# Designs tried in a protein design chat: miniprotein binders against a7ua95r516to809. Part 215

Target 1, 294 residues: a7ua95r516to809
Amino acid sequence: ASLSLLSISDLVPDLQFIFFWMSNAIEILYFIQQKSPAYMQTIELMDDKAGSKESLLSATISANEEAMTILEEVIMYTFQQCVYYITKTLYVVLPGLLDCNPFGTEPSSEQCRRAAGVCVCAVCVMPEAVRRVVSVFQTTSDLLQQYQVHSEIQSQMFAYLFFFTNVSLFNQLIDKGPARGWFQRSRVLQIQASVKILLDWAKGAGHNHLAQKFFAKFCSTVTILASPPQQLSQMSWKALCAEHPSLKPVQLHRILTQYQLMAELGPLPIWQPSSEDEAYIYRTVDLLESFENH
Key: E = the ipSAE of ESMFold2; O = the ipSAE of OpenDDE; V2 = 0.75 times the mean of E and O plus 0.25 times the DockQ between their complexes.

## First folded at step 17 (miniprotein)

Design bj8 (at its last look DockQ between E and O 0.85; V2 from the best seeds 0.77)
Fold by ESMFold2, look of step 17:
Structure bj8 (fold): chain B 294 residues (1-294), chain A 81 residues (1-81)
Amino acid sequence: as target 1 above (294 residues)
Amino acid sequence: DKVRITITVEGPPEIADIIAQVIRWLAEEAGAEEVEVRVEDGRVYITITGLNKRMAKYLLKIIKYLAEKYGVKVTYEIEEL
């Protein structure tokens, strides 16, 4: 029950120990890798038979290599366990970004301060749906920092979390968007604003490069959907593919179809797929993304 | 909420010995009060004393994963101090 899919705050007491063991294993592996030549030198200085020294060196090298391999397995396992629990909470909170109205939270709006001339007790607070997602990322960042996890592992973890977020949001938008009204222009603009708040957090947290890289598909989708009809209707299929290389032909085609429906546009000849892409716009197996592509 | 865990590892001796060495390093770095490793009757016994109960619980999950990965049988007992 303590490993149930609850809020990230409910999981922190248990999650802390998984982060602890991951960091512990990383530090041990790093120590062995840095100290290994020194240990070999001390064996070389031993005064014994030549065969005994060579036997000791061979045994030490083999034992260290197997131990390092096992430590790498520990790191991989604990990393996977961390992301497993974190992504389970993300999966629960991410859909709220698509339903969120960030403009309806004026105490959390920067405009509240300008319009009212309010005192210091007035604050601009994140919309609740965005705050829930940011809370998961911030808690993860705090745990990584608290346990001094190696920076390369921190980057890999956020790369995966951003990849997971991108896949989750993209798949839900494409799959549920028509029924949920998420392709309506006012909703797309609200989604764009919510995502901007999330991306601003990622930038302030030092993860801007990772967020730009791993949110590309969802961000491209929202950018296209938010474009004014006069601007988008003048962009050819080829130009859209070049501007949004993260989108597969079937995905771009579906996005443009939904755009046409909501903007009340008929089919546009300029959006006809290139001959090389035409074979791929009907590959429905390629429409949704796999969480295992990363 | 300190515990003593006793872990029994059965399998190829060289793999069991290396797993025991890694477990020893992990436990010592985590601040275990004592870590004892003995080999008896073709089995490796690892006793770790003084870890927090939750730390020990997650260490055991790691050990069970390693056991499955490397084809080694692991059993354990937890004793509260």
Scores: ipSAE 0.737, ipTM 0.935, lowest interface PAE 0.7, mean pLDDT 83
Fold by OpenDDE base, look of step 17:
Formats: C-alpha cells, structure tokens, sequence
Structure bj8 (fold): chain B 294 residues (1-294), chain A 81 residues (1-81)
C-alpha cells in the first residue's frame, strides 16, 4: 500500500540532505588529498628538533589516511542511501513502462497543464508511464548537478540505476511477459517505443554509453520479440547468440520458446541450440538476472 | 530551525579522535556556526551549533553508521536554538 503512493517528489526532501552530505564528504576528501603533499612538505621543512619531525610526519600521515578512509565510508554510505531511495521509486514506476501505449494520445503532464499553454518539451510529450520513469532519472540528474557531485560518482550512480532498471524490466518481461501478453508483437512494439524514448533521454542527458551498456539484455530481448516471424525464423541459434551476446543461452532459449508459442510456429530446427550450449539452456537458475551481480 | 548538537564518542582514542575530526570537517563544510571538540576522561565531545534541524538529523544518521562500523559508542543531545 505505502510503496504504491511513493513518488520521487516525496523523497526529494530527504534525498537533498543525503546528496548534500555526500557532496560535502567528497569535497573534503578531495581537499585532504590535494593538501596532504603540501602539508607533508611543510612538516619536512620544519626544524628537526631531536627526531620529533619524523614522528610528527608519521602521525600526521596516519591520521590523514584514517580520516580519508572514514570519509570514503561516509561517501559510500550516502551513495547507498541515495540508491536505496531512488530504486524504491523506480520499483514502483517501472512496471508501468511495460504496460504503457506510447502511440496513444495521452494528455500532457499535470505540471505542464498548469502552464497556460501546451508544453512541447520532450518530457511533456512523453507517455505518462515513460515520463514517470524519466522523472526519476531527471530528478536524480538535477540533484547531482545541484550539489555539484563529482562526475565519477554521477556515472557510478547512473550505472547502478540503469543496471537496476534493466534487471527489473528484463526479469518482469521474462517472468510475467507471457501471462500478461507482453510477448505479443503489438505489445512488444509499444515496449520498444517506450524504451527508445528512455534511451533517447539518456543520450540527451549524456549517459548514452552507460545506457547502451546496461540496457543491453532488455534491449536484446525486446529486439528479438519485435522481429517479424519471417525474419526471425531465418536466423540460426548461432546467429542469434552472436547478435545478442548479452543474453545467456538459457535466456535466449526461453525467449525463442515463448516467441514460438506466441507466433504459433512449429518446431524450428534452425533455432536448436548448439551442442556446446545444450547443457546451459536448462540452467533455470541463470534465467533471471540477479540484483547482486553489479 | 537551527540546533545545537552535542555528540559524545566513546572508544579507542585512535578511532574516536579521527571520527571527531571527520565530524568537525563535515559540520564546518555544512556551514555550522561553531564546532567545538574537547577530550575529557577518554571521551570525545563534539558540539555543533547552528545547523538546520533536518541537516543535523542526517549528520546523526551518518555518525550512527560510523559508530556501528567502527565499534564506538556514540550518544548525542539536541537542543533547539
């Protein structure tokens, strides 16, 4: 009940403070790292009063290293907290992405309706379900920029969020897709269009490389399912493996089996797994992606 | 709403002093009006004055995390200004 009502907007007040402390800890760490050499030089230039200099230097180095270690822990903790809250909101909105029809005339977002005109911004023309997902990522981007978080940390955060999104969407599609009709070509084309909007956003936001990398499995699955039967039935198992290297043999086999059932295709010898892959197609433990493998 | 927080860190001096230093830096960077650190009877006392109440609450969460991780005992008092 409570999770279904959770919007990213509801978490922004808490996220702001976490991002603030994360950014501050990064700034302090960077400052110490930059000043440490200069500080060591100043100690080295001090008059050596009876061996006190080496002991002071050693003690100062040790104290700074320990302080940096603690700051790294603060950064990791705050990072994890950000990810935790953001992924909770993603968990709520991601299922809507699989059910949305991006080709429908959905009304403009309520936020842009309050403006005296039809907002034609890229976000306002998005289907509501896509807009909700994009809003989580955009809010994250805005917060990272607002608090001037180091670019490497920004990249790590988006890498994880895209990873999480891919795993979530992939697992839902594989597990629930057949029962929900998401393997039907018309529905797959809707999903493909929705994902394209998300990828286009990621490209516009400067995260094209990360999006391509971390959405590979989901995109491959959608691409296969969107393929016309006439085209896909001409592709061998080996060709499909080569074209979709992000998919494990068990995953590809499941997708093809469900595709065959949906398209009412008879057994296709050309899709028969190779002798090398035959043992792997039955590894059902590898069918769904794990959230722990990041 | 600004607060005054008094944090007590109990543990090995080698860890408690460093934690106190990090807390000081974090509080100063956050725009605390005053940060005082004192050592008494093997305890480190950190007094932070002038942080926003919500900001201070999150700092305390960070401190609690550090305390748990490093096996030190942290107690705190909050006074509204």
Amino acid sequence: as target 1 above (294 residues)
Amino acid sequence: DKVRITITVEGPPEIADIIAQVIRWLAEEAGAEEVEVRVEDGRVYITITGLNKRMAKYLLKIIKYLAEKYGVKVTYEIEEL
Scores: ipSAE 0.741, ipTM 0.929, lowest interface PAE 0.6, mean pLDDT 90
ESMFold2 (binder alone), look of step 17: mean pLDDT 83; pTM 0.794

Design bj9 (at its last read DockQ between E and O 0.92; V2 from the best seeds 0.81)
Fold by OpenDDE base, fold request of step 18:
Structure bj9 (fold): chain B 294 residues (1-294), chain A 81 residues (1-81)
Amino acid sequence: as target 1 above (294 residues)
Amino acid sequence: SKVRITIEVEGPPEIADIIAQVIRWLAEEAGAEEVEVRVEDGRVTITITGLNPRMAKYLLKIIKYLAEKYGVKVTYEIEEL
């Protein structure tokens, strides 16, 4: 099946079983952790026949630790499998977010599955490209809730998905943005509006802090690019660094250089990097974000 | 439909027994009707009855992953009930 046809809905049947086994493994691990002290106490209360008690206790502790280690491996494996399939779906739909015009009256083709009529829910009024991205996150949330996955694991999963989304969108914008016209102010404003819808969804879903943290780099980039030339040309390099601390010097320098070219601005001495940052603006290896640094 | 899965684990007893115990717990938590574990001559046999085919199939993927990670040999048979 071509990657282009993979919707999150097509993956739900398989994802359900992964989430099921992940949840079960977590529950078992939690149960063992809670019962372990009681088992140790039971062994400690047994009659001390000639040093056998210490050996039995040691053997029981070791066996429980090994079992817990294996359960942790099962949890990690199933978690990774979930993330793999979900990120594969995100990879397909995320480019559409950058190309989306949220101000256009695109007919909402997908009726809300919940209502027989015209649903005016927040998801149904979204542009199709935004809705597809939100649908991946919403489906993930629904599965996590359905299988009552521990809150810490839920947070870790959303942290990774937001991280992945930020890296993907940032790298695409930096690499392909100039060629695709995504640095044009009108297009940037469309991207900004689309991202706002996603962030509003994340806020409504209870993930506001994670979204703000992990989307900071992409949001900073979009904010700079959305700034009017008259305003941005008055901001010094130092002021921009202070306002956008999530951007590395090389990234900020690239954004400003491309902005200058797009806006047909002459050389702006005020955007000249500080002597401290001058060595870092040439670190092209740090320009794009890595997926491995999470 | 329900299946019966028979899993054989061959390896060092210290690892094979623990893997078998984890498989038992996973199957029990999943609502298996019956889970039996037999240990004979360094081989652990786990028989799981009552899982649906899709659940069973994914459990086998987990078991395969564990087998590869811990260097134990796993074989299995599936019977439809």
Scores: ipSAE 0.747, ipTM 0.932, lowest interface PAE 0.6, mean pLDDT 90
Fold by ESMFold2, last read:
Structure bj9 (fold): chain B 294 residues (1-294), chain A 81 residues (1-81)
Amino acid sequence: as target 1 above (294 residues)
Amino acid sequence: SKVRITIEVEGPPEIADIIAQVIRWLAEEAGAEEVEVRVEDGRVTITITGLNPRMAKYLLKIIKYLAEKYGVKVTYEIEEL
């Protein structure tokens, strides 16, 4: 089965069964955890010889622990498979977020009005590139809800999806931004608006705290780049590090360098790195973030 | 369409029995029409009837993962019904 088409809708026919087995395993684990106290009560009522109840209880606990451990492995494996397929889809669609113009889309455009006289659907409210990313998140949310996956597992899945999104967008911006013109101020403001649509989706879906935590590096980058020169030039290196702790010194240095080029600013004394950080601003091995292997 | 899967788990009896029990639970909760377990000399045979082919495909991937993780040998046969 080749994944030559990486649309999330093309994956759902197979992906839904991975979600099913994950949910199925979670339900079994929960059921076993609920039954253990009742089974122990039954053992306590047994009329038996000295030492027999303690031996049976120990053996029962050990057997249940082994079965629960295997079931937890099933849950972990299926979770990782879900994330693997979903992030392959995200990898394809995320770069478009950096190229799109969210300000050029009108809710009642002529294209939408022609179809039925008036447009009321979400597709007319956002650019196609943003819609594709939101579609991945929304489809994931729909599958999690369809199979009634426990909220903790839902949170873990979105934590990783937001982490993956943050790493992908940050790395693309840093690596390709100079050649693609993504550091131009008008472009940065468009990127900021596109990311706001994703953050608004996350808030509406009940994942605001996860999005705030895991988008921090990319959001800090865009916040710095979007700042007016008069405001940003008043912030020292130390103040910027304190306000944006998610950025490594080499990353902050690169962002400020691109900002100076696009704003046509000369060297600023207050942007000189601290002596501690100056040792690290040229460590290009630390510039891009890792996706972590499965 | 529906399938019958016959799965053989071979390895230390203690771990093979527990893996087979977990597979049984998964299949029963998934609504399989029939689940049979047969135990013989360090080998456990599980027959699951009534899953659709894609559901069975992903169950088998789970079983293969467990086999590698726990060092047991798993073979299987699929019969289309």
Scores: ipSAE 0.794, ipTM 0.950, lowest interface PAE 0.5, mean pLDDT 83
ESMFold2, look of step 17: ipSAE 0.771; ipTM 0.945
ESMFold2 (binder alone), look of step 17: mean pLDDT 85; pTM 0.830
OpenDDE base, look of step 17: ipSAE 0.739; ipTM 0.927
ESMFold2, fold request of step 18: ipSAE 0.787, 0.789, 0.786; ipTM 0.950, 0.950, 0.950
ESMFold2 (binder alone), fold request of step 18: mean pLDDT 85, 85, 85; pTM 0.825, 0.831, 0.829
OpenDDE base, fold request of step 18: ipSAE 0.737, 0.742; ipTM 0.929, 0.930
ESMFold2, last read: ipSAE 0.785, 0.790; ipTM 0.949, 0.950
ESMFold2 (binder alone), last read: mean pLDDT 85, 85, 85; pTM 0.825, 0.828, 0.827
OpenDDE base, last read: ipSAE 0.734, 0.735, 0.744; ipTM 0.928, 0.927, 0.930

Design dm0 (at its last fold request DockQ between E and O 0.87; V2 from the best seeds 0.81)
Fold by OpenDDE base, look of step 17:
Structure dm0 (fold): chain B 294 residues (1-294), chain A 95 residues (1-95)
Amino acid sequence: as target 1 above (294 residues)
Amino acid sequence: SLRKRAEELERKAQELKEKVEELRREAEEKGSPEEVEELLKYAEELAEAAKWLARLAEIALERGDPRLARLLLRAAKILLDLAELLIKEAERMME
C-alpha cells in the first residue's frame, strides 16, 4: 500500500546526504592511504637524536590504521544505507517490468512533456514500466557521479543492484510466471523486449559487463522461454545446460517442465536430465535464488 | 554531547592549523631542516581532514544519525591526536 507510492525521487534528499558522507569518507581514506607511506618514510629517515623516532613512527602507523578502519566502516555503513533505500524502490517498480507491453505506444515522461511537449529521447520512448526501473538506476548513477564516488564503489553498487534485480525478476518469473501467464510466448516476447531495453541502457551507461554477468540467469530463462518449440525441442538437456550454465539443474528442469506444459509438447525424452543431474533436479531449495550471500 | 564534541574537535583542528602556520614561519626563520616542514605539512593536512570529519559528524547529528556521527568523531580525534604528536616533534627538532 504505502510502499507503492514510494519513488526514487522521494529518496533523493536522503540519498544525497548518504552519498556525501560516503564520498568524503572515501576521499579522506584515500588521502591517508596515499600520503601516509611518504610521511612514514620521512619519519624513518629522520635523524634519531632524541630517540623519539621509533615511538613517533609506531604512533603514526597505529593512528593511520585505526583511522582507516573507522573510515572503512563509515564507507560500508553508508554503502549499505544506499543499497537499502535504492533496493526498496526497485522492489516497488520491478514487478511492473514483467507485465509491461513494450510494443505499445506510451506517453513520454512527465518532465519531458512539460519542457518540450513530446520528447523522443531514449528514456522518454521507453515503456513506462521500463522507464521506472531505468529511472532508479539512472538516478543512482547521477548521484554517484555528482559526488564523484570512486569507480570501484560505483561498480560494486551497480553489481549489487543488478544482482538484486536479477534475483527479484527471476524469482517472480519462476514462482508466479505460470499463474500470471508470463510463460506464454507472446508475454515472454514482451518480457524479452523489456529486458533488452534495460540491458541496452546498461550498455549505454557503461555497465555492459556487469549487466551481462548479473542478469545472466534471468536472461537465460527468458531466452529459453522465448525459443520456438521447434528449436527448443531439438536441444538436449546437456546442450541446454551447456548453453545456459547460469541455471541450476533444478531451475532448468522447472523451466522446461513449464514450457512443455504451456506449449503442449508432452514429455520429451531429449530433455531428460542426465544421471548426474537427476539427484539435483529435485532440490527445490535451490529453485529460487537467494538475496543472501552476495 | 556529540555536538559539543564535534564543535570542540573543529575548534581544535583550527587551533592546530594556526599553530602549524606559526611554526612554519619560525622554521623558515631558523633555517630548520626540510623534515620539519614535512611534519608540519602532514599535521596540517591531518588537521584539515579532522575538521571535515567533524563537520560531517555535525551533519549526521542534524540528520538523526548519532552512530555515524560517533564514528566520524572518533576518526577526527585520532587524526588530531596524531597531528599534535607531529607538531610536538617538529617543535623539538627546531630547538
Scores: ipSAE 0.820, ipTM 0.944, lowest interface PAE 0.5, mean pLDDT 91
Fold by ESMFold2, fold request of step 18:
Structure dm0 (fold): chain B 294 residues (1-294), chain A 95 residues (1-95)
Amino acid sequence: as target 1 above (294 residues)
Amino acid sequence: SLRKRAEELERKAQELKEKVEELRREAEEKGSPEEVEELLKYAEELAEAAKWLARLAEIALERGDPRLARLLLRAAKILLDLAELLIKEAERMME
């Protein structure tokens, strides 16, 4: 492992070795799963003059099953190591996404910054904080493709990275949002724009389905907070639960309480939880997400 | 040591590959049953996979990951033992 945790680029040499081992283990596993059966058929058709056919077939089956089990463990171990290094980097860079302004005038990259003056549109402006997060995702994608990692494993990797991103952003917003002013409407709109950049990256990378599934809680939160007061105040608690099933009652209640405060809609609660949900809106143990729930 | 074990398995895998190449030539000259060629081809592929696993384990040891190296060497030994068994059966069938 690297002792530098500021950038994914510092971890690339370690990740390259881990993906190298993973890719080779997958290739050998593929050989056993897909090509060895034909050879086993040959053994089944052998002339059994010495009575060795049954023992040879049994040994072949046993060896293949044991080798496959070990190679699956290698793949799982290397997957966990990749996730460990990548999420350490994500953990450092994700909080900055909540503080950045994606509508800024200066380009986030050195290349765009040196061309400043003509590159001020939203498509060319990426704050450093957003660029750092995108860089982690893009570097991960590039490594997976470079080492020709099977598409199913690539999907599992990004499913976990999106889950991790969702938990980290949601917990920071809920826990630190009041003190940091992140529930102010202008700030919420900036956060929404930053998240759209991440979602656009995921769509372009072929992971739109995964991002929609595993990013849902944070996206629902931002969608509610960005809603116009006239529209949101007319929606019932039941309607909001139906539109945002990823949010627990305590989470929805906290979001709406902060919304009402920041939109200056008065002190009396506007949204009345259902009788069933009333028992759960104060369960603070359910407020923050666990990194173990995936 | 794991490093010495990895080097031994890689060397043995290479020796089995070379033995298989010689036996395949001999089997063709003798007109051995078609099953002999298929068993020897299987053994060669297993020995190649085992050789690569042993080399990957050496790299894992160089990078300070003996847990990964042990997994890779266990798989390598299993495939080599199977390759040896297939070679022995092929030799019996060539007699």
Scores: ipSAE 0.782, ipTM 0.944, lowest interface PAE 0.5, mean pLDDT 85
ESMFold2, look of step 17: ipSAE 0.773; ipTM 0.941
ESMFold2 (binder alone), look of step 17: mean pLDDT 89; pTM 0.886
ESMFold2, fold request of step 18: ipSAE 0.781, 0.770; ipTM 0.944, 0.940
ESMFold2 (binder alone), fold request of step 18: mean pLDDT 89, 89, 89; pTM 0.888, 0.889, 0.885
OpenDDE base, fold request of step 18: ipSAE 0.781, 0.785, 0.789; ipTM 0.930, 0.933, 0.934

Design dm1 (at its last look DockQ between E and O 0.88; V2 from the best seeds 0.65)
Fold by ESMFold2, look of step 17:
Structure dm1 (fold): chain B 294 residues (1-294), chain A 95 residues (1-95)
Amino acid sequence: as target 1 above (294 residues)
Amino acid sequence: SLRKRAEELERKAQELKEKVEELRREAEEKGSPEEVEELLKYAEEFAEAAKWLARLAEIALERGDPRLARLLLRAAKILLDLAELLIKEAERMME
């Protein structure tokens, strides 16, 4: 229970140790991989007058293979621990992003306005809820850089964090959106602005491709909901599916239903699902995403 | 105990590194084959890696993660045993 209430700053000391072990295991694994060809050549060039060459080579290959396997297990174990702690903090802070207002009634907007002659930007805002999410991502990035973690591992970490963020925001919006009023036009525009701040962080951090890939479901949802009625009413079901391939039929149908309620539109013939998709638009079991899907 | 094993492996790794340094000087004095120097170099590198793994395991135990410590010590022992084997072969070749 205490881990579900912790901020990322409370977990930094523990994360520092986990990244310390991870980065050291990676370095030792790299050492073994880089040195293996050289010492195998040395053994093969040895004069085999004592008859030890085959035994030494066999033992060396076996030892290296077993050590590398164990080090890979260490890396996976520490990676999973990092992800577990980081996503626990994300789970706590992400829902607040859906409730915040980035458009000038938050204290961050006042800080921007207090600068004399500098506050001329209508979107110079970072609500506290968005700041908390960005802080988790930025702290993670800082730790990965501090411990010089291999870039492939850094990419895998952010791929999973963006996946987790997408699932959390999408599920909260779909599940609680009607009761919380999150489908109202003004709220959708606020959510869109908050998501843009996250996407801008990801781009500036060098993770634009990962964010585009793994935020796709939530971004598609917000894009549809933010579309003007005149524009969206001209897009067929087939066109919407093609433009938003990350959305399952039940998900797209639910989003369009909420849009119709918000815009006070009746059913539109061009939003009728294909006959194959029609079988799936009421499958509630497919509506929400799993946090543990890989 | 797991802590005693970690301390033992770290000490043994350090002892092997010191043995390698002594043997490299002896190999130079005796004019031993170039392969002896290469084997001793690899033995030193594996002993250093084993020492570091044992130290990482000690830190894991201080932080309450005996599973991680056990994995690190298994890897350390494997590399240390390999270092000992390379040293033995190098000594044989110096005769």
Scores: ipSAE 0.727, ipTM 0.922, lowest interface PAE 0.8, mean pLDDT 84
Fold by OpenDDE base, look of step 17:
Structure dm1 (fold): chain B 294 residues (1-294), chain A 95 residues (1-95)
Amino acid sequence: as target 1 above (294 residues)
Amino acid sequence: SLRKRAEELERKAQELKEKVEELRREAEEKGSPEEVEELLKYAEEFAEAAKWLARLAEIALERGDPRLARLLLRAAKILLDLAELLIKEAERMME
């Protein structure tokens, strides 16, 4: 199937096995961690009749450490596989979020209409493009809960998925935004509303802090672009840097330059970078975010 | 083959569980210390965990992931070796 047709539902059967392996590996790791001190203590309290106690303890410690290391590798491997499959589905649906008009009456998906009739749940009232993105996150959440994956691993999963989503949306907006008209005020307001729906979902799902942290760069960009020209033209470079610390100087400069062109504003001396930032605004290598170094 | 290795580890895990049950009965008949029963309990739990890991490895092989299968089998082997060590210590304490 072409990547364009790949839905999260198509990957559920494969993801279920991966989550199954991950959950079981975590459970066994936890078991070893809890039981190891107790049986080591039991061995330590035994009478050393044959002088074999030290060798047994050493062998036991070594075996436990090795087993735990291997299980950690299994957990990390399965985690990476989950992220790989889920991010592929996100890659397909995320562009639709930028083109979404959340103020339009988009018909509810045929699947929701058939299964539940008029479902008034928060997901069913979402625009289709937003719903597709939320569906990936919700499916991930449901699978993590179904297999009772440890809360720390769940948090790490969502942290990475939000990171990936932010990088993807930010890079698309910066790179393709001018050509796609996403810098137009009306389009920016649509994007802002769509992102708000996603953030509201994340809040309802208990991931508010993670969402605020990892979407900061994209949200800052959208906030600047959504600002009225009268308001934004009164803000200095230094003030904008302070208000949007998640943006690198080169990124802020690019956003402001494109905003200026779109709004047909003349050169604004107040937006001129400081002497300290002047060298950094030309670092085009830092313009787009990297998917690496998370 | 990895599959044959998985089957052998499952068999060994079952054999160790049966050995634990046998030793538990003998320990009860002999009036062995409570520490023997604890060691046997731990050995049984490790053998069971190893059995599960071996089954997970078989599933990984069926799904075409030999890398995952190898990791799971390696962990299973280590846990079985640990179970055997605990059983041997229990036997020693029963003498």
Scores: ipSAE 0.408, ipTM 0.765, lowest interface PAE 1.2, mean pLDDT 89
ESMFold2 (binder alone), look of step 17: mean pLDDT 89; pTM 0.887

